# Ledger of designs, part 11: VH-VL binders against a2bn08

Target 1, 238 residues: a2bn08
Amino acid sequence: MAEARLQRLLRVYVLDTSALTDTRLRSLLGSGSLDEAVRRFAELIASVRIAYGVEVYMPPTVYEEARRFLLSNGVTVQSFEALAAWITIKPPTRHEIRIPASIVRDYVEEVRARLARGLRVAEEHVRRAFEAGGLYAAETASREARREKLGAIIRGLRERYREATRHGMLDSVEDLDAVLLALEVRGVLVSNDEGVRRFAEALGVISIDPPKFISVLQGLLRHSKTGGVAREEAHSTS

## First folded at step 1 (VH-VL)

Design u10 (framework fv_dusigitumab)
Fold by ESMFold2-Fast, scan of step 1:
Structure u10 (fold): chain C 238 residues (1-238), chain A 121 residues (1-121), chain B 111 residues (1-111)
Amino acid sequence: as target 1 above (238 residues)
Amino acid sequence: QVQLVQSGAEVKKPGASVKVSCKASGYTFTSYDINWVRQATGQGLEWMGWMNPNSGNTGYAQKFQGRVTMTRNTSISTAYMELSSLRSEDTAVYYCARYEDWGYDSYFDYWGQGTTVTVSS
Amino acid sequence: QSVLTQPPSVSAAPGQKVTISCSGSSSNIGNNYVSWYQQLPGTAPKLLIYDNNKRPSGIPDRFSGSKSGTSATLGITGLQTGDEADYYCGTWDSSLSAGYVFGGGTKLTVL
């Protein structure tokens, strides 16, 4: 019940790209194809809009990215536009949106900390490569064995550097637009990106992942349908 | 002798998923990334992504993000590529390839024989 | 669309020399080493050239590579019937679409 009450209060949602590119969409919507999933998603959004006045938004940058992804993955233009018809495509009014200077300061500090971590990761792997090279200085190991070792160190550097600098970080205009739009319309952000959600929550924007979003909407409709059928049958049997 | 041996041909219906395997031998499996490249009939090579067999970390081409999953089983030196939501356009030969990396150099020195995946209704 | 541009076909007679071009941008060929792959009909690709101009063991010196700016070239001298194949250039792309990229391929016909 508390969940149903919350769902009635949360009537505005903003989608980022991950909301429409999540492969779990097929399973959650009970569909055999991504095209069918997109059509069912359109029906779901239309249904909650009509029954509860739920509004769904996305920025134009997210629209273009989602369209490109879905069309490249077997979704027809007709199916995508059917979905988009129930979504308000709107850019954030960037010149009017204000965010606390403390958020910008924290973001700058995080960027600086991540750059420092990235440098440490690079320095560590340079040291490891130097040490490994020293062990192979005498030609006692095959060229292939030496190449294997160096390749492994470089791959370790790439992975840890990405983790240190990019993972969980707000690093695109598309992500920023989704957060700013959610702030502007006072909506809930739908995203499975950790960095996007963290930044949104720092601004006081509630965020949920795409599976939770679909679950909330389906739950709302199931509750409505079950209540309606029960009342109608009670009436007909009395 | 370095060798990459792939699983046999698959025939799938639209909307299904396919999982292709690539068994490595003749080298330390965890020391080289495995990449996946596909080729539709009469078309060029298209890179799909990379998988680090030591960490399990992956990177996918944007076109396949959300539909592809690359994994491995280090105990049997085998890499896997699973592609979901199949369409007729996914009909192609899928290759695994070993990634050689000397920093600024990036190339595939050994390739699997290829796995034909046919998607038809 | 392929990110790297190659001519779709090239042809020459046995014993002649042929050159296959590969054009890219600063984010790929301009900042990274180029490799070349040979694909004989019905077979998997095979590495021909790596690090712009180096040959793996077993690749004859008839095959050569070069790179200038954002373009790379594969040269084949003393053409043989067995060289008839599709040839692909490839490199890493460091742009927002970061990943490995291939040229569209060049079909070499030896007639």
Scores: ipSAE 0.000, ipTM 0.398, lowest interface PAE 15.3, mean pLDDT 82

Design u2 (framework fv_dusigitumab)
Fold by ESMFold2-Fast, scan of step 1:
Structure u2 (fold): chain C 238 residues (1-238), chain A 126 residues (1-126), chain B 111 residues (1-111)
Amino acid sequence: as target 1 above (238 residues)
Amino acid sequence: QVQLVQSGAEVKKPGASVKVSCKASGYTFTSYDINWVRQATGQGLEWMGWMNPNSGNTGYAQKFQGRVTMTRNTSISTAYMELSSLRSEDTAVYYCARSDYYTRWGDYYYYGMDVWGQGTTVTVSS
Amino acid sequence: QSVLTQPPSVSAAPGQKVTISCSGSSSNIGNNYVSWYQQLPGTAPKLLIYDNNKRPSGIPDRFSGSKSGTSATLGITGLQTGDEADYYCGTWDSSLSAGYVFGGGTKLTVL
């Protein structure tokens, strides 16, 4: 039973948004542009689907998120749709999926710890702003210089607060949908988001990063060249 | 350059349906959502819903659920809004407007409606 | 009335500064980014501010936005007669399944 499950896991993958928005995609696929990288990724996925029946899924929430990111970063609609054509867009069956209460408890405990850290970050930046305000009052700094200093403190607070509370946490419905879909189809989650991967692993879902995913697919194609493939039953003569 | 051009004014009787078109040009039509917003004479803006031209997915304001349908034809870069069972209270100028968003760390960063159609006046009169 | 509350009118003289408030709740302004729209008589609305405080290309820096808690503010300095218009705030409302909401609008009169 375990061996059958393991064999299926080698051929079923679920992508979260980070799998498609990884800036390393250009380098990983040997491409000069993100648009070219997306087209090469589409060819890679198509090739393993045809040769080995590899299934790649993503939830509709991830599809919309990835689409908007890629299109805003120089990828054409045609290139994205060429990629999406080889990916099964399917929502998880949320009302039927069950997760252990122990995982929910651990998640709540982690959220509480992160909120406490966020409060400490906020308190530190309040103290910084107060002290900086005192120094600016002592020296005859311009109003523009004071605005710039306050802006820098606020940006630092936002960045460190986000790091403390969201980095390494499952904090979006898109990420949750990807994990739940991977659990449902018994597939491997493809993500470079540590929080998403940690939550998936707690549920028993195997996760890999996008470089490893591309490496696995390229490895399958190397095997195809040495093993050959059976012709698909003809429903078209070309 | 980037523009949305809407169909002309409509006069309808109560109980009829109206279908307004919104033709996009100067950008990739499927890359931005299309929103529909209406405004009665001397009144404020009222959001009706959004439509994703790539997927065809829609979201409607509860007030219009069951009466509004938003569609598109990607081959001619045109969005449509059809409102049925018209009442005198539906007399308004109807606008289409595009919007976009991006995401980071699971947060959505939603851009406002940056390009608007010129508006289509719909008059419902017996 | 509107879910987002704006004063119905505001007036000031040319060269003065004016602020327009927009008040909501945690489900809208508190959790989401605020946009501001300018509507000149007989025209479609124009995006003036997005993401609480950012200006689209071509919008003068005398227009500014800010957000604090569940309230947002549009600031206009150096008022000009051409600023006479209706101003609307707008944001997503997370309590609605697919809902964007506008404020009731503020008529700015430049006298």
Scores: ipSAE 0.000, ipTM 0.392, lowest interface PAE 16.9, mean pLDDT 81

Design u3 (framework fv_dusigitumab)
Fold by ESMFold2-Fast, scan of step 1:
Structure u3 (fold): chain C 238 residues (1-238), chain A 126 residues (1-126), chain B 111 residues (1-111)
Amino acid sequence: as target 1 above (238 residues)
Amino acid sequence: QVQLVQSGAEVKKPGASVKVSCKASGYTFTSYDINWVRQATGQGLEWMGWMNPNSGNTGYAQKFQGRVTMTRNTSISTAYMELSSLRSEDTAVYYCARGYDYSGRKYDSYYGMDVWGQGTTVTVSS
Amino acid sequence: QSVLTQPPSVSAAPGQKVTISCSGSSSNIGNNYVSWYQQLPGTAPKLLIYDNNKRPSGIPDRFSGSKSGTSATLGITGLQTGDEADYYCGTWDSSLSAGYVFGGGTKLTVL
């Protein structure tokens, strides 16, 4: 019984965007480029699906985000679609999925705390810009020097705001869709995002990071030589 | 104030091990990978590996595989790098550096090392 | 041998412009983001550029980055004596034995 549950648990995965944008993916797949890494990843997923019935899912929102990132970073449409061909692209049934009120309450509290922190960061940088502007008005500083100082303050705001509001928090519909789909298909979430993983775990969804995911799939293929295929074929993915 | 503060200088004998600490403050420790980079006197920067403080997962440069171990203690926001079987050529300044936006889900995440420790000098001499 | 090639040194006068090249291959610069680091004598490196062409907070726009194919460049305008430092490019390498790689470094002398 426990064995049946374990085999079911090892057969269904849901990817969020970080599963395809993780810089370690290229090293783990031993590729000469990101494009080659994507093609090798496609081959790996295809192999475990054929040999073990492993199912890999991705919501359409994550598909679009990953596609945009990969195509902007040297991956061809052909290579990305070769990968996507082995992934089941399916939205979660959002209007039918139920979430405990306690989780929603905790999320609202976290949002409020982070919005307050983000506002403080914004106010601090507005003050810095005002003070810097006052100094340059009194001096013979060039337009170029003033523009440079303003640009630096704006970049500081963006970086501090992101740290205050996004790190360690579920902050996008793409992330939520990945978690909800994992809950719906009773799969393992593959994510390198602390906030996404914490939210998933609160819902009882097991999560692993992309390096561990690749390691598990590669290990699974090696076990074919010891009769692993026969055991896993005993369980239908249909 | 985002910062990484490293442990003090070490002098070791050949064959010994050294463990350098790197304490993070001013940010969520588990949200960013910690990288270790060394620099021998008059030489360039040499990447040793990365450690994910959330999962504990690591990746090491092949040159250091089998000699280096990277760990962390989340309760005190501290990363560690232990290098064993020391030789004279391991004499260097060792840096920890915050790298790779751990969130990874946004394509605007940076892939570099934005916050560096002050460095720990390790001298290996007989 | 470094997998990323930089000139060992470059020099220019105060107020001038200088560019530092960083050449690699498809396994590194060709398909990965490039960062640039400044190391003043006796100090830890400091990030100047990330994501090929973006600047962290506090880095003046005198510093710029660009990437074309398998090469990247760091541009510094309005050179100041305080810019004398070693400059390193860095990126991920997709080979089995490497994660992150640095260029050999370029010593900038402001004459």
Scores: ipSAE 0.000, ipTM 0.443, lowest interface PAE 12.4, mean pLDDT 81

Design u4 (framework fv_dusigitumab)
Fold by ESMFold2-Fast, scan of step 1:
Structure u4 (fold): chain C 238 residues (1-238), chain A 124 residues (1-124), chain B 111 residues (1-111)
Amino acid sequence: as target 1 above (238 residues)
Amino acid sequence: QVQLVQSGAEVKKPGASVKVSCKASGYTFTSYDINWVRQATGQGLEWMGWMNPNSGNTGYAQKFQGRVTMTRNTSISTAYMELSSLRSEDTAVYYCARGEWYEITYDSYYFDYWGQGTTVTVSS
Amino acid sequence: QSVLTQPPSVSAAPGQKVTISCSGSSSNIGNNYVSWYQQLPGTAPKLLIYDNNKRPSGIPDRFSGSKSGTSATLGITGLQTGDEADYYCGTWDSSLSAGYVFGGGTKLTVL
């Protein structure tokens, strides 16, 4: 049973945004051109779908996020839509999906801890701004120099606050939808986001990174035998 | 039981073509890929390409694209590798090897049986 | 030029342990299982290790393999004179020129 389930899982995939924004995809598929990489990715998805019935899903929220990123980074509308044509765009059935209370409790506890860290980051930067203001109180310090110093402190706050509160955490609807869809279709999540993958694994969802996904699909096309009989079984029947 | 037996040594002039054969026995020929690997004297192993005996599909290393052709004859369980426009640097021992893989994930690929090798010498 | 990097040679005394490293990138060792091949002088290569750490029938347990990230290691314990050979790591490379790649080879000398 477990092996039959694994074979099913390896033929159904759900992509999050990072599956299409991973910089390694350019070197694997596109020689540094993101548009070329997207076109080759579309060809690869189409080929495995036609030959082996591999299904690739994406939630609408991830579709919109990926589209915005790719079009902003030199991918043509034609190339993106050619890829999307071979992907099933489907929202998770959110109201039917149940999450164990233990996972919700752990999530709430982690959020609380991160909010406390964020507050400490904020307090530290308020202290720095106050001290810097004292140093720039002299008339010889220009208003321009004071604004630049304040800007630097605010940029530092934003970076450290993001690290304290959001890094490595499931913090977007797009990420949640990808995990929920993978759970619903009993598929493999394709993501290079550690926070997303950890949340998926807590729910029993298998995840792989985008380069591994590409490797599996290429392997199917180059080495798979027509008929889909596992090698162990083929040898047993001989 | 499983054996890959290759054709004998060849001596060729620059610009000629050579065709090496690899006869398989002891297993179902169409169930495994055949790969070709060469090794120049005192040098390492260099992969040339794979050929699927069932479909006839091939994949060649970029260095050999346009010069190499890999084929098979399923009725006699024999694979062929033809290399054209020979140069002195093509002087090497050429091996055929059986490709084995794990059908579920396809990320496991290795050569479990090798032919004895065919020496190809390219000289005037 | 080999795609995977191995030391050109290693040496040890009989009975000692030796390790041979193999370094690659995310497109090859990072994505795929690693195999090791032993080539005795004047012979074809022979499969020694497959799937990172598995031995074919007939290969003694003195030979072991491991993989971490983009590197793999072949270990030989209880070194014997008959182990003197060239050792090659190999794996699939998933880059644009997708194909099988070998390390440059390591010559093992038993003192």
Scores: ipSAE 0.007, ipTM 0.514, lowest interface PAE 10.2, mean pLDDT 84

Design u5 (framework fv_dusigitumab)
Fold by ESMFold2-Fast, scan of step 1:
Structure u5 (fold): chain C 238 residues (1-238), chain A 123 residues (1-123), chain B 111 residues (1-111)
Amino acid sequence: as target 1 above (238 residues)
Amino acid sequence: QVQLVQSGAEVKKPGASVKVSCKASGYTFTSYDINWVRQATGQGLEWMGWMNPNSGNTGYAQKFQGRVTMTRNTSISTAYMELSSLRSEDTAVYYCAREYDVYFESGSYFDYWGQGTTVTVSS
Amino acid sequence: QSVLTQPPSVSAAPGQKVTISCSGSSSNIGNNYVSWYQQLPGTAPKLLIYDNNKRPSGIPDRFSGSKSGTSATLGITGLQTGDEADYYCGTWDSSLSAGYVFGGGTKLTVL
């Protein structure tokens, strides 16, 4: 893509939930707590909006998902809403957005493959449970020890089933809404989810991870030019 | 099976602090959030906050912010709720409850509850 | 005061059916799953219904739940004396001032 067009596109961003749940945000924003990191993130977004007209969006479905996650991880309601105040919360206009049939076809094929993998994971863990039950049938094995072993197998099933069916795949309406909104506003998607980013890029939507997003915004604030040719030394010339 | 066992009844004077414990067994302690809910005599259930036993992170109801602290000790699978600056209106039964939650979804609920700890604040 | 509105009491004879309502707003019941909790006298609450209409193992099919818009209902058929208890609806509230919210509770008396 042309550099001028890329520069214009870097003024509009859409966040998915992973943009607000990335653990690297704490270190990037210089904070030891997630609550303080969220407040600093709010300050950063406010600063670039005021100084450079940078717009940040998220769909309502992502707002709700992010709120639940952050409140469950030590972020106060006040801190989250301080961040949300600088973000435009807007649903995508779903009835007007079109997706190429080729992308839908590829998505259906991926879903089918992942369902097959999930079934195999389930079958394997049923076999393991049966075998473990046989081994722990001895009178000397306590009822509680057998329950603990079964619990471990079930946890393993849940984890591997999620990896087989959900990891690296667009499988939520929240993620879809973020991609659709990015397409609609012609913005850059901010996501740390490989499946979401892959789907976005298939639609022609540029995506970046949260650390790169923070770096770009901080770079905008460091770059000063008031009628002169003053430039930050680390930046490339074009 | 899953079980949450709470500490015994406490009687405190106004201005004191109380620390209630909740010992979990029968599941992986760090995999489920612990919530605290109280119930004043003859009144309804009131949610106080949640604590993530893996990270130690917490979220408190605004009414209790600044007076409540929720912590845990993962080596003994025990959650704690400490309420300070006690007043007579804090007289209640305090419950811990395990939160069953699906990551990034709005649905969650309290599937197992402790037996309750009666806290009486009187002069 | 409670954010979710329940009738304070309901009563019926053994073998009859009752419905307990729970009314909220778009920020709670309208956008979130509803749970119901049963509290027998002198005991801790117990999960009775989750995800609007699902029963945990051990809960008989006489208990049912439903949700429509910003309201939820708990249905109990074939009432038994052992059903005499306080019933609470509960859900998350996505508004600024709330986390998990409970209804005010409904005292069921089986006469």
Scores: ipSAE 0.000, ipTM 0.393, lowest interface PAE 19.5, mean pLDDT 81

Design u6 (framework fv_dusigitumab)
Fold by ESMFold2-Fast, scan of step 1:
Structure u6 (fold): chain C 238 residues (1-238), chain A 124 residues (1-124), chain B 111 residues (1-111)
Amino acid sequence: as target 1 above (238 residues)
Amino acid sequence: QVQLVQSGAEVKKPGASVKVSCKASGYTFTSYDINWVRQATGQGLEWMGWMNPNSGNTGYAQKFQGRVTMTRNTSISTAYMELSSLRSEDTAVYYCARGRYDFWSGYSYYFDYWGQGTTVTVSS
Amino acid sequence: QSVLTQPPSVSAAPGQKVTISCSGSSSNIGNNYVSWYQQLPGTAPKLLIYDNNKRPSGIPDRFSGSKSGTSATLGITGLQTGDEADYYCGTWDSSLSAGYVFGGGTKLTVL
């Protein structure tokens, strides 16, 4: 029923790694450190789970990536495990999940287009390096000045190549698992990653960014679990 | 018709606690949050916290956590705010205010009706 | 200081117009709706504007609100002596552990 689907959609969420590595997380949760932010996030998720039955999921691939990132950035094992205790860690059932051939076709076309753009970026920077080398003739520029110029061109190539081929693209197993899990549990994907969100949308998965996710959860804590005022109920009435 | 009526002025010694009441009428008490906001003489408005009268859930400003408790009695449509370990800087007018929200149009939270205020003076 | 920044005072003559600004950040005004409250001397605050630009019943259309990015403004046209009061902006701030925050207040003097 549409009613049941709406209820599930409003109380089931799936996190990708970007939801936990969002640079706004410290600010959004009012913390002075990433460790404090993780603890506050754990408290928020625990509160909505206990009060409203909100379920938060994360695939194991995302769990491992998030753990590595957070632990390498000052988060304690205790703080991370406190957060993980309120999140359901499960893999998507990959071999049973189907996607339409039209989506695969579109993905292949996008990959092909981005590879072509990447090649053009590479060719352009090869040209720039060649021209710069000629301009910095041995008699007028030191070897050190030439190294600096070449280094700048290479850095520009790396950034423009990344922009052309990776930015806004679904390009990791972790990202794919988050989308597939969201599709499987019929939940809302929480991601700050443009490529992940676009792929989710193509599959009919609703996505929101971490600030909206936090806002929704904070709102649920103030909202009446059972009440009589429809205007104030963003997520539904009991 | 909506009205929030607060208890009378209080004079307390440092270290004591004070409990202010806010009686609601003219609407379904359990349908709206009650918030508490204080204002020291000549100063601005300072939010203290919210209390959901249906669930009893609360959220307090970090500055007041450990010292404030917000409760309600649904049988008499009354909200309470208790502030402990009073200091002279807690001398202020304390207001209760009805919270409204609408998440469908975006995150919206505002106070449409306010109590008349309760003056709390903390002095030796 | 207050989390939201307002000018401490503004003044104008009867019949004129004034604008009161309110400046914040992405965690408050940038992501949430803004409200405005009027406080006459010795009285409780009164809601003037909610959801950036909406008026409660009984508030004349001389009062208007707007929001752009991380800033909001309250506009008052056809200024009357009865408008002399303190004006506060307010909004939810997720970065302060899910708390409501007010501006420092603006004293409007009608000369």
Scores: ipSAE 0.000, ipTM 0.429, lowest interface PAE 20.5, mean pLDDT 83

Design u7 (framework fv_dusigitumab)
Fold by ESMFold2-Fast, scan of step 1:
Structure u7 (fold): chain C 238 residues (1-238), chain A 125 residues (1-125), chain B 111 residues (1-111)
Amino acid sequence: as target 1 above (238 residues)
Amino acid sequence: QVQLVQSGAEVKKPGASVKVSCKASGYTFTSYDINWVRQATGQGLEWMGWMNPNSGNTGYAQKFQGRVTMTRNTSISTAYMELSSLRSEDTAVYYCARGLYYDILTGYRDYFDYWGQGTTVTVSS
Amino acid sequence: QSVLTQPPSVSAAPGQKVTISCSGSSSNIGNNYVSWYQQLPGTAPKLLIYDNNKRPSGIPDRFSGSKSGTSATLGITGLQTGDEADYYCGTWDSSLSAGYVFGGGTKLTVL
């Protein structure tokens, strides 16, 4: 029974955006550029699909987010499409999926807490801007120096607001879709995002980080020519 | 392939309104912002605003606030820009452009990767 | 009128290198990523550089970008006649009048 569960878990994966943006991915795939890493990742996924029937899924929302990020970071359209060709793009059946009310309650409480923190961050930076404006009005400061000070305060607000409201929280449709799809296909979620992984685990979805995912796939391929346990399990069960 | 196709040239009188369309194809329309940029003859590029096709939210340049309205129809993957109270200085080529806003690890990365062919609007009496 | 300052024109011979500067302030270039756009006569602008120094697919290696403090630079090596165009820098401005801003444009002439 345990072996049957392991076979299922080894065969089906769902990627969130962080799986394709993890900076460790380049070193694990032995590449000097993100574009080269994406091409090597495509080869790896293709190889395990062909040899072991490993399926990799991604919701359309994650696909669009990952595509935007990768293309903006030097990955060519050709390289990304080569990767996408080996990934099944499928939306979760949202209206059919059921989530316990206790999980919704906990989520609502966390959102409320983070909104309160965000308001406090905003109030602090309004105060800082007001005080800085008073100081610069009294000093022989150039208009440009005053603009620079304001810009620094706004940058600080954006950084602290993101930390207060988004860090460690499930706060995007893309992340939710990845978790819901993993739940639906009974697969392993591949994510480097603490908040996404905590939410997935609350729903009973097993998650691993991108380095572990790459390691598992490379391990499968290393044993393909020996007729090892992994190869036999992947090929003999459906 | 990604394409943005704009409506044809318009000639308007001062005080009239013009509505330019931008039909998107080759990508998921709701995943990228649509920006509007204009250029008077022999002049530089001037940003007018952005519109999020998924939410309908907009942001307009201060100069155009109160005169411009940016909308979309998701069923036909088309964005619209309406400029009212036209003046002779509004004579320009108007472009729609696909914008990428991504803030997860890198902060704001606003840039325009695909542009429509442009719509010439002439305001004269 | 233009928030970002570019030289109005630059010229060089085929095969040479040219640099185009773009100067701003902390609220725009200093705080955000810079992009560069190429506009050939009678055409729509084309993205040439994004995120300060990255090239979209199809843009040759001879185009490069850099940013230091509140200034950005576009570099073009191995200059070709087909590079004759107007070049614009662009970035988000985080000030109270927040929005996207372009430089005034630089006309490149290949002699």
Scores: ipSAE 0.000, ipTM 0.400, lowest interface PAE 19.0, mean pLDDT 81

